# Miniprotein binders against q6w4x9r395to579, part 25

Target 1, 185 residues: q6w4x9r395to579
Amino acid sequence: GHCSLEGGSFVTTFDARPYRFHGTCTYILLQSPQLPEDGALMAVYDKSGVSHSETSLVAVVYLSRQDKIVISQDEVVTNNGEAKWLPYKTRNITVFRQTSTHLQMATSFGLELVVQLRPIFQAYVTVGPQFRGQTRGLCGNFNGDTTDDFTTSMGIAEGTASLFVDSWRAGNCPAALERETDPCS
Key: E = the ipSAE of ESMFold2; O = the ipSAE of OpenDDE; V2 = 0.75 times the mean of E and O plus 0.25 times the DockQ between their complexes.

## First folded at step 3 (miniprotein)

Design K21
Fold by ESMFold2-Fast, scan of step 3:
Structure K21 (fold): chain B 185 residues (1-185), chain A 82 residues (1-82)
Amino acid sequence: as target 1 above (185 residues)
Amino acid sequence: STTRLRIEFRDISEYQAKIVEWIIRLEAEFSGVRVTFVYRDGRLTVEARGSPEAIERFLERVRERLKKELPDVEIEVEKEES
């Protein structure tokens, strides 16, 4: 399965359902019993440099009981708050520079993350077949059915992205915008 | 004509094999090369097919990436042109 966070504010789920949101929080991107040590992949969104409340992806975080790996748009990689030189290796995870504009986090447990640093910070998540039907978060439930991809943290299927996204906030942050800014004409 | 390339990685952990697979998949896509993988008993076998020019670009890029990312991983390469 593939999930993408592209263009600053667009997400495509593992079941290929696209959506967009605006938020300034850390959101749970992927939780699964298949991730070791209570692992979770998270996405950090913050205000873009432009006016009118636009937001974009600024960091991706892998958090477990042992590790807090942060890959930021500033091209800094940290684990448990300490900056790391690439390639950075742990027992089950390697972070390395794939090209001058891309980093990868490779794991032994069926999760892979590619981060594009420039010109726009973007992320691509790949999971193995063992994750099928066993994921939750912004990347959806990976069950082959797009109609329930907006399943909230409470297990409720929503018809809109904003309620879905708000349910996956991992911090004490304001709710995502309920409506996109409409074009003036 | 097409070139067939076989790359063997021996004494490689499942973790290292995953990193190698990812590097090879991306470099294959960039170079226009088709790849298949078999991981069995600590051995990763990669078969690549493409034009001679594509295979040469692919190999150079894979070698460069592996030298930077996994310098301790040894590779064996066999080429066959048809």
Scores: ipSAE 0.000, ipTM 0.112, lowest interface PAE 16.9, mean pLDDT 73

Design K22
Fold by ESMFold2-Fast, scan of step 3:
Structure K22 (fold): chain B 185 residues (1-185), chain A 82 residues (1-82)
Amino acid sequence: as target 1 above (185 residues)
Amino acid sequence: STTRLRIEFRDISELQAWRVELIIYEEAIKSGVRVTFVYRDGRLTVEARGSPEAIERFLERVRERLKKELPDVEIEVEKEES
């Protein structure tokens, strides 16, 4: 399955449901039992420098018990806070420059990430068939049914993107407190 | 085989609640646990759902991080199993 984060504000889920949102937080993009060491893929959004989008993707994070790999729009790759020269290899993960404008994170566990650095920072996520029906987060549940792609972190299927996206915040966002406690402010 | 965990923090500021939420989300990601939170009237309520094993790992790590990073915050845990 394929999930994409494009044009600063657009997401297409593994079940091919497109939606749009604006945010200035870190969001859970993909969680699955198929990811080793309780791994998760996360997306960081902030105020946009690109036309026609208020916010845009600024970094992608792969977090597990062993690794915190951050790929930034500034073309910096870190693991556990330390900058790494490419190609960077661990036991199960390799990050390398695929083209002058694209980085790739390849894994041994069926996850592949391609990041476009220029002209706009974008991400493309590919997962193997073992992930089918076993994903949660902004990329959807990968069950072949688009009607429940907006399943929140509490397991509730929503008809609109806003509550879905808000449920997958990973903290570091003062607005999260305000929106969770007061729907008017 | 699904465990539901409620964690409550009382008499905490919005800044403390925000910091607690960040810790909770990071540990939820590491443990494969689903979480939501609601801050109301100086009280942060966190609901976590996952397998019994995932919830135990999550709670243990949350307790350790809170003790180290936010020692002035008191954690109250109520565990329900289905």
Scores: ipSAE 0.000, ipTM 0.089, lowest interface PAE 19.5, mean pLDDT 72

Design K23
Fold by ESMFold2-Fast, scan of step 3:
Structure K23 (fold): chain B 185 residues (1-185), chain A 82 residues (1-82)
Amino acid sequence: as target 1 above (185 residues)
Amino acid sequence: STTRLRIEFRDISEEQAKKVEEIIREEAEKSGVDVEFEYHDGRLTVEARGSPRAIYEFLWEVLRRLIEELPDVTIYVIKVES
């Protein structure tokens, strides 16, 4: 299956459902029991430098119990907060420069990530057939049916992308979470 | 099901290409993966075919050995298609 994060704010799911969203948070792209050690792939979005009405992908993160690999639009690769020289290898994951403008993360467990660094930071996620019907997150459920691709973190199929996307926020994001209005203001 | 893997090396000598091919042939045999090689003008292309599990086990061991045994070779492309 192929999932893409393109043009700063466009997503195409594994079942080829396209959608757009505007958010400034870390979002879960992919969770699956096929990923070792509670692994998850995540995407970080921030405000566009050109337009405040648009958001852009700024980093992709692979997180497990052992590794926190961050690939940033500034061409920095870190694991557990430490900058790494490419090619970089762990037990199950290798990060390389695929071309002058692309980095690749290859894994032993059926997940591949390619990030375009320039002219626009964007990401491409490929998963093996063992992931079919076994994925959750912004990339959809990979079951061959687009009608339930907007399945939230609570297991509810939504008709709108905004509710779907908001359900896949990872952690506390000030811009993404409703903030209590100051009673004195 | 069949998974396809393409690995491309650039700016490698014939001696480096022979060592890469040796590593790849050994790991392909262990993993039950079929491999084909093409060497032209300092560029080595490897195409591998097998089950998804066999391809990813193969890819992992190849990458591990290349980093440890041939740190001076450059990998330009890795592409997996399921």
Scores: ipSAE 0.005, ipTM 0.189, lowest interface PAE 14.2, mean pLDDT 74

Design K24 (at its last look DockQ between E and O 0.01; V2 from the best seeds 0.00; counts 0 for: pae E 14.3 > 1.5, placed apart)
Fold by ESMFold2-Fast, scan of step 3:
Structure K24 (fold): chain B 185 residues (1-185), chain A 82 residues (1-82)
Amino acid sequence: as target 1 above (185 residues)
Amino acid sequence: STTRLRIEFRDISEEQAKKVEEIIREEAEKSGVDVEFEYHDGRLTVEARGSPEAIEWFLELVRIRLKYELPDVTIYVIKVES
């Protein structure tokens, strides 16, 4: 399955459900028992530096008991707070420059992340078939049914993206309720 | 320096053209790009002018917004002159 974070604030889930949100926090993008060492993929959103107050993706984080790999829009890659030169390799993860504008994080456990650095910071998540029905977070549950893609961290299927997104916040941030528009309406 | 971008939409209704114009005006303002529009017989033509970096950012955001907000609209022609 494929999940996309594009254009600052647009998301398409693994089951191809598109939505938009306007929050500025760190959010759980993907949790799964298929990820080793309690691994999770997270997305960091902040306001853009332009005159308009817009939500923009500014970093993607892979967090486990062993690693905190941060890929940021300034093209810096860190692990546990230390800057790393590319290609950067661990036992199960390799981060490398795929093209002049794209970084890739390849793993041995069926997760792949591609980050576009320019012209706009964007992320693309690919998971293998072993993740089907085994995912939680902003990318949805990957069960082949879009009607329950807004399943909150408490297991409740919501009709609006605002409540869904807010439930996946990974910090003490204000609610992601500002100026939400469902692109499928 | 200045880059010129021409975008063409075909088989687009007047209602769809108005929505496309709104998206393009908003992204042009954010990117610092100047835009002009022509609509005739289901064809919408957009001419955009700006720096190469501004045009690249503008075009990427326009494509993404159209994908999510107007999925029934497709870009038929993109021409870039610098």
Scores: ipSAE 0.208, ipTM 0.641, lowest interface PAE 4.2, mean pLDDT 81
Fold by ESMFold2, look of step 6:
Structure K24 (fold): chain B 185 residues (1-185), chain A 82 residues (1-82)
Amino acid sequence: as target 1 above (185 residues)
Amino acid sequence: STTRLRIEFRDISEEQAKKVEEIIREEAEKSGVDVEFEYHDGRLTVEARGSPEAIEWFLELVRIRLKYELPDVTIYVIKVES
């Protein structure tokens, strides 16, 4: 399965459901029992222009009991707060520069993250088939059905992206601007 | 065991301290971390208590949010054990 975070705050879920939101918060992108050590992938969004309705991805965080890997827009990679030279390896994670503009985090547990650093900070999440039906967060539930990809952190399937996205906030940030999402979605 | 963490911010305005406190309270509430604040004339001190795992999660997320939401704020972190 493939989930993407692209410019203009566009997201495409593991089930290929596209949506857009505008928010300035940290969001839970992916949680799954398939991630070791209570792992989770998170996305950080901030304002990207002069308009309140313009937000963009500024960092991606992989967090578990063992690792706290941050890949940020300023091109610094840290683990547990310490800057790391690339290629960087742990027992089950490798972070390396794929090209002059792309970093890759490869894992032994079926998660792959590719981060485009330039010209626009974007992220591409790939999970193996063992994740099918076992994901939650902004990337959806990976069950082959788009009708319930907007399942909130409390387990409620919503019809709109804004309620879904707001439920996955990692903080009490301002709610996503509903004007920038289709109210009928 | 309980981990105790102290975070200090120096040379920040009362307005900046209010924004820092909002971010920290939000992350503490979600992580099950107890926090206390003291602001005095440009210095904000935060005392945080929780499990070792909760404190590490809390600290990293706070660092990320502050870096991108309040980049002008100076941070100094003091880690202590219970």
Scores: ipSAE 0.000, ipTM 0.168, lowest interface PAE 14.3, mean pLDDT 78
Fold by OpenDDE base, look of step 6:
Structure K24 (fold): chain B 185 residues (1-185), chain A 82 residues (1-82)
Amino acid sequence: as target 1 above (185 residues)
Amino acid sequence: STTRLRIEFRDISEEQAKKVEEIIREEAEKSGVDVEFEYHDGRLTVEARGSPEAIEWFLELVRIRLKYELPDVTIYVIKVES
């Protein structure tokens, strides 16, 4: 499954459902029993301009009981608040520079993250087949059905992105704005 | 320094061209890029001018928006000149 966060406001789920939102919060991208130690992947969004529609991804966070790995738009990588030199390796996670403009977080448990640093901070999440039907968050549920990707943290399927996205907030933030995108429409 | 970017859209309807133009104009305004358009017989040509950084950012945003908003439209980057 491939999930992408692009252009500061666009998301494509594991099931290939595209949508757009404007939020300035931290959101859960991926939770799954397949992630060890209660792992979760999160995305931090912030304002990038004057209008509410000017938002951007500013950091990606992998949080577990053992680690809090933050990859920021300024190319700083931290774990548990401490800056780390690349390549950085833990027991089952490695963060390294893939190219001059890309960082990669590789794991031993079927999660891969590629972060594009320039010209726009973007993230690309890949999970193995073992994650099928066992994911939740902004990246969806990876079950091959796009119609239920907007399932909230409470297990309710929403028709629009706004309530869906807001349900996956990791903190107290303003409500997200939405603009639906559907290639079939 | 100034970079010139030429983008083409082929086999595009007038309606699609209008939508593309709207998207590009919005992103051009945000990025500080100057743009010009020409539509003729199913081909839309876009000329963009700006700093190298602005052009790079502009192009990326345009690609993303087109990918999501007009997935059936193909973008061709013809030339980049600095």
Scores: ipSAE 0.610, ipTM 0.834, lowest interface PAE 0.7, mean pLDDT 93
OpenDDE base, second read of step 4: ipSAE 0.014; ipTM 0.230
ESMFold2 (binder alone), look of step 6: mean pLDDT 90; pTM 0.896

Design K25
Fold by ESMFold2-Fast, scan of step 3:
Structure K25 (fold): chain B 185 residues (1-185), chain A 82 residues (1-82)
Amino acid sequence: as target 1 above (185 residues)
Amino acid sequence: STTRLRIEFRDISEEQAKKVEEIIREEAEKSGVDVEFEYHDGRLTVEARGSPRAIYEFLWEVLRRLIEELPDVRITVVFRES
């Protein structure tokens, strides 16, 4: 399955449910028992002020008990706080530059990430068939049913994106719901 | 090894779909990627096959050109399988 983070604030889930949100925090994109060492993929959103949206993707993080790989819009790649030159390889993960504007993180466990650096910072998450029905987070549950793609961290299916997104915050940040001041948008 | 890529565009006009198809055909030819198209009810589906490297180079050039030439068109779904 594929999940996409495009245009700074647009998300399309593994079951192809599109949504947009406003929020400035680190969010869990993908959590699954198929990820080794309690692995999770996370997205960092911050204010950009560019192109009418206040919310933009600024970094993607892969976190496990062994690794904290951060890929930022500034084209910096770190693992456990140390800057790495590309190509960077571990036993299970390779990060490399595929083109002048694109980085790829390939893994041995069925997760792949491609990051567009320019002209707009965007991320594309691909998971193998073993992840079907076994994902949680902003990318949805990958069960073939879009009606429950807004399942919160507490297991509640929401009809709106704002409560869903807020449930997947990975830090002590303001709730995304509190930034939605125009109900007619 | 061969990678399969599926790109979906939704809520796209026939005129927009034709222009997307032109861009995709041009980039597929440059990258050595095989492409198939299906347009139905405002949805354009593109299936591409090639080596992993060719598919990545192809996808990113397509994304770059879409942002530059068709800023109102959005990719709705991307699926990649290998």
Scores: ipSAE 0.000, ipTM 0.139, lowest interface PAE 14.1, mean pLDDT 75

Design K26
Fold by ESMFold2-Fast, scan of step 3:
Structure K26 (fold): chain B 185 residues (1-185), chain A 82 residues (1-82)
Amino acid sequence: as target 1 above (185 residues)
Amino acid sequence: STTRLRIEFRDISEEQAKKVEEIIREEAEKSGVDVEFEYHDGRLTVEARGSPEAIEWFLELVRIRLKYELPDVRITVVFRES
C-alpha cells in the first residue's frame, strides 16, 4: 500500500482516502506491530506562507528503540541527533540519494520512504502486504475500506479530518484547524 | 471490565517528572484513561485506569512520545491487570 504527504498539507491514506489539515506538530504517520523494536514513522509540520492556518511538512522521523532517523527539508539526515553522510546504512535501514531531488529510506521489514526535497518537500510511504489491516496513524488502517480511515487513537471512526489528525499528535501542540477562522472575529 | 496499569520512572528529576506528567495527562485525555501521579524521592509512579483497549492505545502512545521527547527517560510497567 501507498500513502502520500504532498503539496505541503495534503495526505492520501493507504486506502486512497484524501484529506487536508493545518497543524504545527509532530504526528504519527504509521504505527504497526509489523515495525521492529516498537517502530513508528512520524511527520513534523510547521507554519508556511503568510496565512496562520497554512502549514507544511518540514521533516519525517523514523523512531524505534535503536534509531531516531530524521530527514529534514534542509536535506540533513540525522540518527540519534548525529548528522550522517549518505549513503547511510544500519543493519535494517539504508538512507540514500535516489535522484538529485529525492532521498529514499529502504528497510528490511517492508517499509519504504521516498522524500522529495525540491521543489516542495513531500513524502511517499510504501508498505508491504504484511501491513494490511495492521496500520494506524495519519496514513489510515490499510483494511481496504475507505469509510473508516479516520480512526482515531481511541479507535473511534470520525467523519472529519481535524479530529482524526488531532488524535495522532505527538507533542504539546495546538489542535489542527478544521477551517480558517473569520479574520473579523 | 476496567484495566489497571501502574508504570514507574526512577532516578528522574522534578523537572523531568513534570514533563512526563504533561505527556501522560495529554495522552490519557485523548485515550479516555484516568491517571493519578505520585512523585517521591526521584520516583514518579503513575496509575492508569480505563478499558483494556484504551489502556493499550494509551501505553503505546506514551511510549512513542517519551522516546521522541524524552529519550533518556526509562519507563517500567510494574503491573497491568484486567
Scores: ipSAE 0.011, ipTM 0.341, lowest interface PAE 9.4, mean pLDDT 76

Design K27
Fold by ESMFold2-Fast, scan of step 3:
Structure K27 (fold): chain B 185 residues (1-185), chain A 82 residues (1-82)
Amino acid sequence: as target 1 above (185 residues)
Amino acid sequence: STTRLRIEFRDISEEQAKKVEEIIREEAEKSGVTVYFIYVDGRLVVTARGSPEAIERFLERVRERLKKELPDVEIEVEKEES
């Protein structure tokens, strides 16, 4: 399965459902019982530098019992708050420079992450077949049915992206962008 | 040094789970703690990460609010340092 975070604010789920959202928070991108040590992949969004009414991806985080690996748009990789030189290896995870503009996080448990650093910060998530029907978060449920890809953290299928996205906030920041800026029309 | 906290909720209603999520998100923001939620098999598992001091403030405030706003909800807590 393949999920992408592109163009600053566009997401395509594992079941190939595209959507767009606006938000300035850390969001659960992928959680699954297939991830070891209570692992989760998270995406950090902030206001876009080009347009303050738009949001963009600024970092991707892998969090587990042992690790908090952060890959940021500033091309800095940290684990548990400490900057790391590449290639960086743990027992089951390696972060390395794949090309001059791309970093890759390879794992032994069927998760691969590729991050484009330039010209725009983007992320691409690949999961093995063991994840089918066993994923939750912004990347959807990977069950072969796009109708329920907007399943919230509470298990409710929504027709709109905004309620879906808000349900996957990880509580370090404010609600969606439209509630943080003055309405203009 | 980083502290990890796991809070497990069992047999909670949909309304209770929504209220738990609100409490956890608000207190995590105030304490500077990162949280995420796992819903599985009728359980809600909350994991939190931060400095030892931030986690202690967070847990204390969460316990206080749960006692006041959701007194019938039981929690199981596990804390680890790494």
Scores: ipSAE 0.000, ipTM 0.333, lowest interface PAE 11.1, mean pLDDT 76

Design K28
Fold by ESMFold2-Fast, scan of step 3:
Structure K28 (fold): chain B 185 residues (1-185), chain A 82 residues (1-82)
Amino acid sequence: as target 1 above (185 residues)
Amino acid sequence: STTRLTIVFRDISEEQAKKVEEIIREEAEKSGVDVEFEYHDGRLTVEARGSPEAIERFLERVRERLKKELPDVTIYVIWVES
């Protein structure tokens, strides 16, 4: 299965459901029991350089019990806060420069990430067939049905992308949707 | 082999969406492509499924007709996967 983060604010899930959102937070892109040591892939969004009102992908993070690998649009790769020169290898993960404009994170557990650095920072996620029906997050549940791709962190299928996306926030970012829908003055 | 094509139209009215759907249904029938539509909050999502050759013919014809008949409608995202 393939999941894509393109054009600043567009996502296509593993079941090929496209959607768009605007946010300035870290979001869970992919969680799965198939990822070792409670691994998760996360996406960091911030205000776009092309439009002050639009947001764009600025970093991709792979987090596990052992590693916090951050790949930034500024071409900096860190693990656990320390800058790494490429190629960078751990036991199960290799990060390397595939082309002058692309970085790749290859793994031994069926996850592959390709990051385009220029002209626009974009990410492409590939997972093997063992991940089918075993994923959660912004990339969807990979069950062959697009109607439930907006399944929230609480397991509820939503009809709108905004509620879905906000449910996958990681960290202390303000919830834009809570301000818009809060009945209190 | 089966190819899946996803097209997204954004910031379009319900009337514009109906016209896009009509064009897409006509070209899908001619090309032997199966199509599904979702319209929510000014966004029309089109999923098309067919052989690689059928999807290629379908997409080319849809682009030509949209340029001619609905020049104010913008395609934001085009995805192709097999």
Scores: ipSAE 0.000, ipTM 0.092, lowest interface PAE 17.6, mean pLDDT 74

Design K3
Fold by ESMFold2-Fast, scan of step 3:
Structure K3 (fold): chain B 185 residues (1-185), chain A 82 residues (1-82)
Amino acid sequence: as target 1 above (185 residues)
Amino acid sequence: STTRLRIEFRDISEYQAKIVEWIIRLEAEFSGVDVEFEYHDGRLTVEARGSPEAIERFLERVRERLKKELPDVEIEVEKEES
């Protein structure tokens, strides 16, 4: 399955449901029992542009009991607060630079992350078939049905993105702004 | 009827091929196009099938995304109606 975080504030879920939000927080992208050591993939959003209503992706975080790997838009990679030279390898995770503008985090457990650093900071998440129906977070539930992709952290399917996004906040932050519903705006 | 589109990417790494495949797979889902991939020796080949309207929408979206995200990747397109 594939999930994307693009253009600063656009997300496309594993079931190909696109949405947009305007939030300034750390959000859970992906939780699954398939991730070892209570692992989770998270995204950090902050204010962007001249308008204070715009937000953009500024970092992606992989957090487990062993590791806190942060890949930031300033091209710094840290683990547990310490800056790392690339390629950086742990037992199950390798972070490396394949091109001047792209980093990859490869894992032994069926998760891959590709980060575009320039010209726009963006992330692409790939998961193996073992994750089907076993994911939670902003990337959706990966069950082949887009109608329940806005399943909150409480297990409730929402019709709008704003309540869905707010339920996956991983910090003390303001509520996300609702996606524009009028296509003519 | 059905239109078939063949797209080739040359001199790309396995990593670039993965990004391209991901973009194409996603755009194919949005456009209602079926895609098949083959990667060998620095070459990624994509076979896409769908209605003429779906293929045109798909190709336009793919070109726009690759131009923005991977401007250095060269794209070769061959279109065939059947």
Scores: ipSAE 0.000, ipTM 0.197, lowest interface PAE 14.9, mean pLDDT 73

Design K4
Fold by ESMFold2-Fast, scan of step 3:
Structure K4 (fold): chain B 185 residues (1-185), chain A 82 residues (1-82)
Amino acid sequence: as target 1 above (185 residues)
Amino acid sequence: STTRLRIEFRDISELQAWRVELIIYEEAIKSGVDVEFEYHDGRLTVEARGSPRAIYEFLWEVLRRLIEELPDVEIEVEKEES
């Protein structure tokens, strides 16, 4: 399955459900028992540089009991707070420059991340078939049914993106705003 | 000097608005144009601001992509130079 984080806060889940949110926080993209050492993939959003009403992806984080790999829009890669030169390799994870504008994080456990650095910082997540029905987070549950893609961290299927996104915050941040609703309705 | 664009889309679905906003946001970043979006009740309004050159490049690429990817979406554009 493929999940994408494009432009500002535009997301397409593993089951191909598109949605958008307005948030400035770290969010859990992907948690799964298929990830080793309690691993999780997270996305950091901040205010957009081209619109005061929009937010944009500024970093992607892979966190496990052993590693905290951060790939930022400034083209800096760190692990556990220390800057790393590319290519950077651990036992199960390799981060390298795929093209002049793209970084790739390849893993031995069926997760692949491609980050576009320029002209727009964007992320593309690919997971193998072993993840089917076993993912949770902003990228959805990968069960082939889009109607429950907004399943919150408490296991409740929501009808709107804002409640779904807010449930996946990994920090003390403001609530995300859903731009599709009239504030007077 | 600056140029300001107002682009309005009417009678569009949430999915169409999502795709339009993504296209506009991507082209704004590439061209160095500042954008603001407002969506409610099937109407999307976009305000774009930048130099005349940046706005020209931005508008051309946005229109090209909208024609190719969302040909059923109707567009109304107003431009003001200052």
Scores: ipSAE 0.000, ipTM 0.398, lowest interface PAE 12.6, mean pLDDT 81
Fold by OpenDDE base, second read of step 4:
Structure K4 (fold): chain B 185 residues (1-185), chain A 82 residues (1-82)
Amino acid sequence: as target 1 above (185 residues)
Amino acid sequence: STTRLRIEFRDISELQAWRVELIIYEEAIKSGVDVEFEYHDGRLTVEARGSPRAIYEFLWEVLRRLIEELPDVEIEVEKEES
């Protein structure tokens, strides 16, 4: 399954459902029992301009009981808050520079992350087939059905992205604004 | 140009170090990278030299294999280009 965070505010789920939202919070992208140590992948959004619609992805965070890895445009920060020189490896996670503009986080448990640093900070999440039907968060549930991708953290399927996205906030932040895009976009 | 790569493994047993060395040797041969090893008191240091491309390919495969075969081993990497 492939989930993408592009253009600052666009998301395409594992089931290939595209949508857009504007928020300035940390959101759960991916939770799954397939992630060890209660791991989760999160996305940090912030203001990129003066208007409410000017929001963008600023960081991706992998968090588990054992690890915290923050990938931002300028640095990779780990558990102790220190910026790390790449490549960096701890246990079953490796972060390295893929290209001059791309970082990659590789894991032994079927999660891959590619982050484009410039010109736009974007992220691409890949999960193995073992994750089918076992994912939660903004990237959807990876079950081949786009109609239920907007399932909230409470297990309620929403028709629009707003309540769905808000349900996956990791903190107390303002409500998100949404614009659902066509599936063919 | 030549790239120098330094890989350091801390708190690594002799057995683990041996396994790492085997992985690195195989990948070094495949990529055309020269490597040297030093193990002392739970620390393994690897020095690698080659073209930028060779070093990249080498490091990629090494890291991939280390994730799979030695998931509990942490590493530090330094790179110098000249």
Scores: ipSAE 0.013, ipTM 0.233, lowest interface PAE 8.7, mean pLDDT 88

